Miniprotein binders against q56419. Designs and how they scored, part 37

Target 1, 326 residues: q56419
Amino acid sequence: MEGRTLEEVQEEVFKRHGVLVPKKELEDLAKALEEAGLLLTEKVEARLKEEEEKLKRERPMRLAGLSYPEGEREARAFLEAFRASYPGEGEEARVLLMPHLEPSRVPEVYGAALAALEKTPPPERIYLVGVAHRPLKEKAAALPVPFQTPFGPALPDLPALQALDALLPFELFNTPLAFREEHSLELPLFFLKGRFPEARVLPLLVARRSPELGEALKVVLRDFPGLLVLAVDLSHVGPRFGDTPLTRTLAEEARRRDLGFLERLAEGEPEAALAFLGANPTRIDGVEVVASLLPLLRERKGKVLAHRLDLEAPTLSAVGAGTLVL
Key: E = the ipSAE of ESMFold2; O = the ipSAE of OpenDDE; V2 = 0.75 times the mean of E and O plus 0.25 times the DockQ between their complexes.

## First folded at step 22 (miniprotein)

Design j4 (at its last read DockQ between E and O 0.77; V2 from the best seeds 0.76)
Fold by OpenDDE base, look of step 22:
Structure j4 (fold): chain B 326 residues (1-326), chain A 85 residues (1-85)
Amino acid sequence: as target 1 above (326 residues)
Amino acid sequence: DELALEFLKWFIEYLKQEIKEVKKELKEGDPEELEEQLKELEQLVEGLFRSVLLAKGDPEELKKLSREIEKLREEIEKLKKELEK
């Protein structure tokens, strides 16, 4: 759109698609796009640059006061309540799969994660692998800056991040803006930092399956041992995701796929877990993460601690969440 | 926010069509013209990429858009490599 007027775009859209987008709607859209930073205006570019420069120093909390408490005391009470929501005991984790769904939707699943963390010796570092809900320049990315939490900043493990970058065929430190509002890191990090305040963190995002990431991490983990955390959700079914409203049949299928996926992971068969999903008709979120981390998941036996398919009543949709220890 | 996402969806579909047109012309078209068209498409996809980075909306919708952008980038890159042959 550089140099083309909204009118030219309107005309082109009309010529090509036979749809006359009202100029006002285009203007409103352009304004919305500009305000959203979607139109590459000088103003938007300046804003993007400013936001990128901020992210060179730290990643501020975005969900404090929304998804979790901002204050440390309240945040600790929040952790305790979530832990209390899971009646079971955890197991020591070398690998933890946990959700990144809104915590209030699946408290017992996060509680199960906390239970596992109680049985886990404090790691020196946490490899936190989330799902990119924004586009990345590469298949995966990292942000090597402190992440703010109610428990203080989660500090990056720069040596381990650098070691990982050196083993990847692409620049790991790409697309910092993708981390700005990424909840798949922020939400699990709250729980992780609360439990392990002294652990360094490697905040990683996966957009697309990267076998190279898993191989590189396998090497890095030898020199830089730590807890691997997969922050992934499971099935996404219902109208929000292109399905009919949730039915018993659809819910049973989602649960079947979620549990079948998790159980195969618990057996140390991540390839079988992926194969079990096939075309992934229930849209399990964590597929690209698991596919990237196969070398780290192979032959590791563990246990499914919790699972929930949570109904979002306003949309008659549901999202699966699980906690798995390996 | 919803309007922005709808526009982004529309723009993705527009770019898909443009890429298809370039792909059809790849064998018979002027290589210089096609290279220029692919460069323009890359710029547009980069703009779209930045737009989705800043967009507000349902994370799952944004994820979907992100995947579509990735496909566009891959298709353009493939066409560039084919044109260099």
Scores: ipSAE 0.743, ipTM 0.900, lowest interface PAE 0.6, mean pLDDT 89
Fold by ESMFold2, last read:
Structure j4 (fold): chain B 326 residues (1-326), chain A 85 residues (1-85)
Amino acid sequence: as target 1 above (326 residues)
Amino acid sequence: DELALEFLKWFIEYLKQEIKEVKKELKEGDPEELEEQLKELEQLVEGLFRSVLLAKGDPEELKKLSREIEKLREEIEKLKKELEK
């Protein structure tokens, strides 16, 4: 669209697909794309530049009042309610796998994470590794700025981030805008900052598996010890994700894949966990993160504290979430 | 926006096909023409990349689109390097 008129687009669609799309439908599409920020007009380009400059200073809350309370008092009560949803005991974690799914959908899974944090000495820093839901210029990225939370800003560990950047074969600080809406960092961070208010954070995203990231992190963690958090979800099954409607058979397969994956990780066998998934037929979300972090997961034994495959009734679909301590 | 996401899916498939055509011509085509074609494709993919960074919609759909955009970007870079040889 940026380099073409609507008439030229209409002609090309007809040539390639044999379907003539009316000019008005293309015009309606162009308006919708601009409103959504998908058509690169001068207005959208200016917005991109301004949003990027803001993200070089700080990352504001995007989900306050939606997924968690905005005020500190209410946020503290929210944490207490989630901890109460898991009646069990945690275990000390050097590595914690926890979800980034909407917290109200899997309260006991987040509660299990809080139980693990209760048993974990306050770390100097947290390596928070999420899943990019927007494109990254490289396989992985970080944003070295404060992330706002109801508990105050989560400050970046700049020396550790700079050490990590220096060890990678690509620029680590490569796509600030990818962090703007990234719930896989914001939702887990709420729980982590609430429990460890003094810890600094390395906010990291993985788009595609990067063995280089895992090797570099192993070196950085030696000199900058801290808590490693894999903020990932598990199976995604059902029509929302390209399957038939959720059946008992599909749900049982998703549960089997989730639990088998987690148990193999708990035995310190991340390669076996990945191999167990094969082509990943239930679309476990954590695969790219685990594949990136193999050196940090090998030989580290632990325990699965919680799991839920949560139903999305409107979409006849389900998403799995779990809590694993290593 | 569901309509905008459908357009993005169509546009990604369009770009995949254009890249496939460049691959077919890589050995026998005019190198200067192919270089210009790749530069135009690169600009389209970079525009798409930047547009999706601000996009609204289902995070799971945006993740799928993002991985495809990243793959297109990598394929173009690979072809540009091959053409330089």
Scores: ipSAE 0.784, ipTM 0.914, lowest interface PAE 0.7, mean pLDDT 88
ESMFold2, look of step 22: ipSAE 0.750; ipTM 0.892
ESMFold2 (binder alone), look of step 22: mean pLDDT 80; pTM 0.741
ESMFold2, fold request of step 23: ipSAE 0.772, 0.775, 0.766; ipTM 0.907, 0.909, 0.895
ESMFold2 (binder alone), fold request of step 23: mean pLDDT 80, 80, 80; pTM 0.742, 0.739, 0.738
OpenDDE base, fold request of step 23: ipSAE 0.720, 0.721, 0.713; ipTM 0.895, 0.896, 0.893
ESMFold2, last read: ipSAE 0.737, 0.758; ipTM 0.892, 0.902
ESMFold2 (binder alone), last read: mean pLDDT 80, 80, 80; pTM 0.743, 0.740, 0.742
OpenDDE base, last read: ipSAE 0.709, 0.715, 0.712; ipTM 0.892, 0.894, 0.893

Design j5 (at its last look DockQ between E and O 0.76; V2 from the best seeds 0.74)
Fold by OpenDDE base, look of step 22:
Structure j5 (fold): chain B 326 residues (1-326), chain A 85 residues (1-85)
Amino acid sequence: as target 1 above (326 residues)
Amino acid sequence: DELALFFLKWFIEYLKQEIKEVKKELKEGDPEKLEEKLKELERLVEGLFKSVLLAKGDPEELKKLSREIEKLKEEIEKLKKELEK
């Protein structure tokens, strides 16, 4: 934004909101926005283009050394420890719902997912459907490039991705930058690639409910069979999310909603699961994903393997996570 | 990161207000001027879209912003279609 634009913004903010944002703060903001790539300057556009060009080749790890180990040996030990945190046995999955929350917060939930994967024959491909925390140009998107993991690259299934694109009323291969830092794919992919190193992957993001996606995937799955993975979190409650600090009552409501949602999914009633949430007052994250995949979830019976409402003590907030097999 | 998110939130509210004004003017305003205004709003929303793609911060806050941007785009598209009628 040229100096005029900031002054104009300042004046407009003042006129409309009666708040005079100090010019310096606007400048600092503008600079921060520019540095963050938020202002469409030539420099920012060039950076965007560069980042997009990088994503045409591969999606590098962003959370290696933070959320999971970068080295393969350490990564394997990490998987084993997470599996050990779940004392139960898994079941064969055709559909796996698992979290994308920071793994250290809900180890037993990821452990349950690993337990399910142990009972699952190695799929040729994994349809990994995450939640877009960034805006997409379309309701859903895919990134048809290798995703880096400690276990080597997760290679895309290009034929299956192309088949999916051909059945959608919108361009599937949109908004590559939304994948750059998307943890809802990276975190579950760590576990999936560790268990199924030879599986191809279809990394999908859902921003908004797309019934078309579910219908298209239903067709694609006939010709390109594979494991469907929903990487979704559940309730988000507390001050971080606009609520009062977590209370017993609020936690019980979050658990009730999470479990009620998962149980109805386990019964093969995804529409009932969505209806049960109503206005979704506890902000279950996976609603748009489930709503997009209804055709794939209908009449599939399964089992809830794990659930946790994890407290983030510094914010007195909590996030629900679950593992469901269908 | 917090400052960036604050600005983005503010800018979204600004755009919401501009869209409301266009909605009010749609029946009585100059269609050419309204079209130009909608084109400008679309440009601004695209800028906002790109900004949020690059923004750092709490994923849940970014998700909220993302949904608001999507709504802005939808509202602009509706207004464009109404203006073409």
Scores: ipSAE 0.715, ipTM 0.891, lowest interface PAE 0.6, mean pLDDT 89
Fold by ESMFold2, look of step 22:
Structure j5 (fold): chain B 326 residues (1-326), chain A 85 residues (1-85)
Amino acid sequence: as target 1 above (326 residues)
Amino acid sequence: DELALFFLKWFIEYLKQEIKEVKKELKEGDPEKLEEKLKELERLVEGLFKSVLLAKGDPEELKKLSREIEKLKEEIEKLKKELEK
């Protein structure tokens, strides 16, 4: 609690809840919160500035050795194994929807994305649109720096990013720290950079739906053509996400919502896909991205290549992932 | 750190309640006092925003907290505009 003394916090807790927390326990809590970066002190503010300065130069790998291999040779073998997990053929994509869920949980879904990339001519650039898992100052953001991968740096398309920024009613480069640990960009980028090593990237995050982003991107894509990638997960159901424990009925509903959403997108009907979800009872992750990008999805027909609702047994929860080409 | 996430959730609820009290007093309360209160709430939300940017933990929990923080910021901006009339 920034700007407050421990005594003030202790008094407020007692006043509001009738529980007196010993001062030593509050001091230990404050120290632990500071070490975790949850209290704004001069030390935390200095850390914020230091991390932000690093991100002005590059975005380093955060998941190498955790979600994918660190070494280039091992990383290429990893890609081949994922492709082999999907026995089907892909189709050329002008727009690709793929997950950002931990790859080992949905190997065939990522394999389907690789199959689509096999059929896709190498683009000059990739518009990679993920979901912000930390707060943004605006509805959307970008980070115009190299993103490191085991296959070398994914270089930013600076002219396209500047053109996009110029068309938006807000500063596009607004929250560098939100990219620091953002897996919704890093995980898909591993697969994209592995298949298209020469493509430049526009790394974009959406926090809240922004129709302005979609309209601006439609204009930018005419002058700077490339592959549009929606890096989104689908249903999130179960106690981890505020539901009752996963049942067969809840899982069936989640699968129905995922597939109905993807199928309507595949028919070129993104507004119908959103309407189908209504209040989004299974918390499909991609809704804000799709809602932002409507002008790029309308009347574009394609195919659902893969889907899995992946079970998290320890949490009695599940997350859906899919691959769609348009 | 489960305790830290619990504190963040508690603090967000505290701020929601404080904003609710400002809404309740908007027409009848002291404008200078309410303006000062909104500035303090804005500062607290800014701190929470920065804390979540540095935090580690379950990305899904962090996303939920992030959306709530963004909503708090938006509500405070609306109240500031209403008070200035």
Scores: ipSAE 0.762, ipTM 0.900, lowest interface PAE 0.8, mean pLDDT 88
ESMFold2 (binder alone), look of step 22: mean pLDDT 79; pTM 0.727

Design j6 (at its last look DockQ between E and O 0.72; V2 from the best seeds 0.75)
Fold by ESMFold2, look of step 22:
Structure j6 (fold): chain B 326 residues (1-326), chain A 85 residues (1-85)
Amino acid sequence: as target 1 above (326 residues)
Amino acid sequence: DELALEFLKWFIEYLKQEIKEVKKELKEGDPEKLEEKLKELERLVESLFRSVLLAKGDPEELKKLSREIEKLREEIEKLKKELEK
C-alpha cells in the first residue's frame, strides 16, 4: 500500500478475488485508508507526530463531560453520588480490582471501590494496571507523563517507573499513542485521583500476559510501596462479542464465571481462578492482567465487595464488573 | 469508522494469507527472496499497527483487532529467526 497506485490495488484485488472494483470505490477506499492511517502521506505522518508530541507532555482528559463532569466541584459531587450507591462498608486494600466499564452502568460497583478507598490509608503511589484496547509493541507499556483529571494532574512516579523499566526485558515506554484514548486507565483514575489527590501514579497497560511484569512489580513494590489497582472488566457475552443473543442461560453462566473467578482471587488462589475459566468462554477481560500479576496475588486473601452483569439491551449483550479487595 | 474497521479486518486476513505462503516456502525457497518478502510484510503490519492506534470505533472491536495485529508481528519475528538458521 505504501507507494502503490489505485490501479495497482485494483489489479491485485481482481487477481485475488476475481472482482473488478470500480475506480470510484477504490478512490473512496484510498481516502478511508488515509483517514485510518494506512497510507503513509505527509498528512498522516504529521497527525502521528502531532499526537505523540502532545503525549510527551501530558495525557489530557478525553471523557470529561461524557463519562464524568468537567468541573472539580461537580466531579466531587459525582464521587459522592457513586459512594452513596453502595450501601456497605469497604475494607482496607493493598490490591484493588475495579472495573473500567462506563461508570453510570455499574454505579454500585464503583461505589464499592470508593468504599474500599475510604478504608485505605493514602498511598504514596498507585500502580494502575489497565487493559490495552489498542495494540502495544510489547506485552505491556507505561506512559510517564501527568494524566489530567478534574481533580488536578495525576503526576507520574518517575523513580518507580524507571525502576520498573530497568527490570523488564523490553522497553516499558514503548507505545505512547496507545494511551491517547485508553478508557481503562482514565475512568478508574477519576475515582482514584478524587480520593487520593496527592498520590503519584504508574499508568500501566497490559495487552498480553507478561509474567515478567509481575515479577518486576513485586520487586518495585518493595522499594516503592503503594496501592495496586487492577482496572479490569469481567465477562463479555452476547452478539457484540461474537455470541448468540443473550439468554437467561448465558447470563447465568457469565455471572457464575465472574463470581467464581473473583472468589478464587479472594482466596489468594489466582492460578485456580485462571484454571476455573479454562478457555475463558465468557471472555473475562481481567485474565491477561491477572496472569501477568500472579506473584502479587498469590496467598493474598480478601473479599468480593460487589458484582453486576450489566445488560446492553440494544445489542442483546452484557458485561460483568466487580470490586475485589485483597 | 465501520468502513475503516472492515478494511482493517480484510487487511489482517490478507496478511495472514501472505504469512502462510512464506511458511510453505521456508525450507525450500530462496532465503534472499523470503527475507525481502518478510521485510515488506513487516512494513505492512507496522502500517496496520499505526492505523489501529489512530482509529476510532468500538473499543472492544479495536481490542480484538489489536490482538490479531500483535500476533502477526510475533509470527513475522518467528519466521525471521527461522530464516537466520
Scores: ipSAE 0.779, ipTM 0.906, lowest interface PAE 0.7, mean pLDDT 88
Fold by OpenDDE base, look of step 22:
Structure j6 (fold): chain B 326 residues (1-326), chain A 85 residues (1-85)
Amino acid sequence: as target 1 above (326 residues)
Amino acid sequence: DELALEFLKWFIEYLKQEIKEVKKELKEGDPEKLEEKLKELERLVESLFRSVLLAKGDPEELKKLSREIEKLREEIEKLKKELEK
């Protein structure tokens, strides 16, 4: 791409891979990439820089009006409806595992999380650990800026974030663009901010397992106590994820793995939970997060409050979601 | 968006092949030329990284691409270390 004409790229691709990508498709692709800001043109670089500069001030809502209401009144009604969808009572959480799946798909699972939060004393801060769906420069990252919510901005805990950064062997404040559209933080944060409006937040993303993160957080949590939230989904099965259409057998296997994972976590055995998954054939999303947070999950007993394997009918695929308190 | 993801997938496969070629040349190739190739590959991977950051699409597909990018980075770093020996 560097100084090479699309024609040269086409020729090289053809020579090397035996695939002739039509020039028009390459042009359309290049244009699409440019329009998408994917081609590092001066224009794209300028846009990237602009977006990065915006993220130095705040992280705006991306899913307001889509996944949850933008207005505060409607957002409160939304929370109440989700809470109502879970008929049970919660338990006090020191660690909360909750989904980041589209809320409308698994309302009772989010309702279970809200039920747990009702029994949880308002924390001073929330360590919100999500899954990076974008690449990070490091294994994990944080964005030390306010996150916008219908309930007002979720303010970062800068002292705790700085303490965490100081204990990590890598720069924690990396890849701000990965946070721009990251739903694994935005969706759970809606519920968390709605319940705990005064809590500061540490928005963290995990791309790869980082044992260092768990060890560092263990130290930081001593000096900066707070609620730990793992925003993770569970199994991903079906054609969207490389499987055959969902069958009873596949669904049973996904549920078995999800529940087996959550139950072992509830027993305070996170290593056993990871070992139980093996090669993770049902693609449990939260593996890298759990693997990073082992020191914080060990010997903590808790309870599985909810689980659902939700069918996405158009793709005959399913995603597991669960709520666990520790 | 789908076209962009397809391109990114293609580009990843291209880079994988380039890395394989460098691996083959490591034993017998000119170290200076190999270093230049690795620098170019790093630049291309960085471009890919930035592209995926801006890409729109299925989060799970983006996550897959992200993992592939990390593998590419790790492989290049290994090759650099081997070349320095």
Scores: ipSAE 0.730, ipTM 0.895, lowest interface PAE 0.6, mean pLDDT 89
ESMFold2 (binder alone), look of step 22: mean pLDDT 80; pTM 0.747

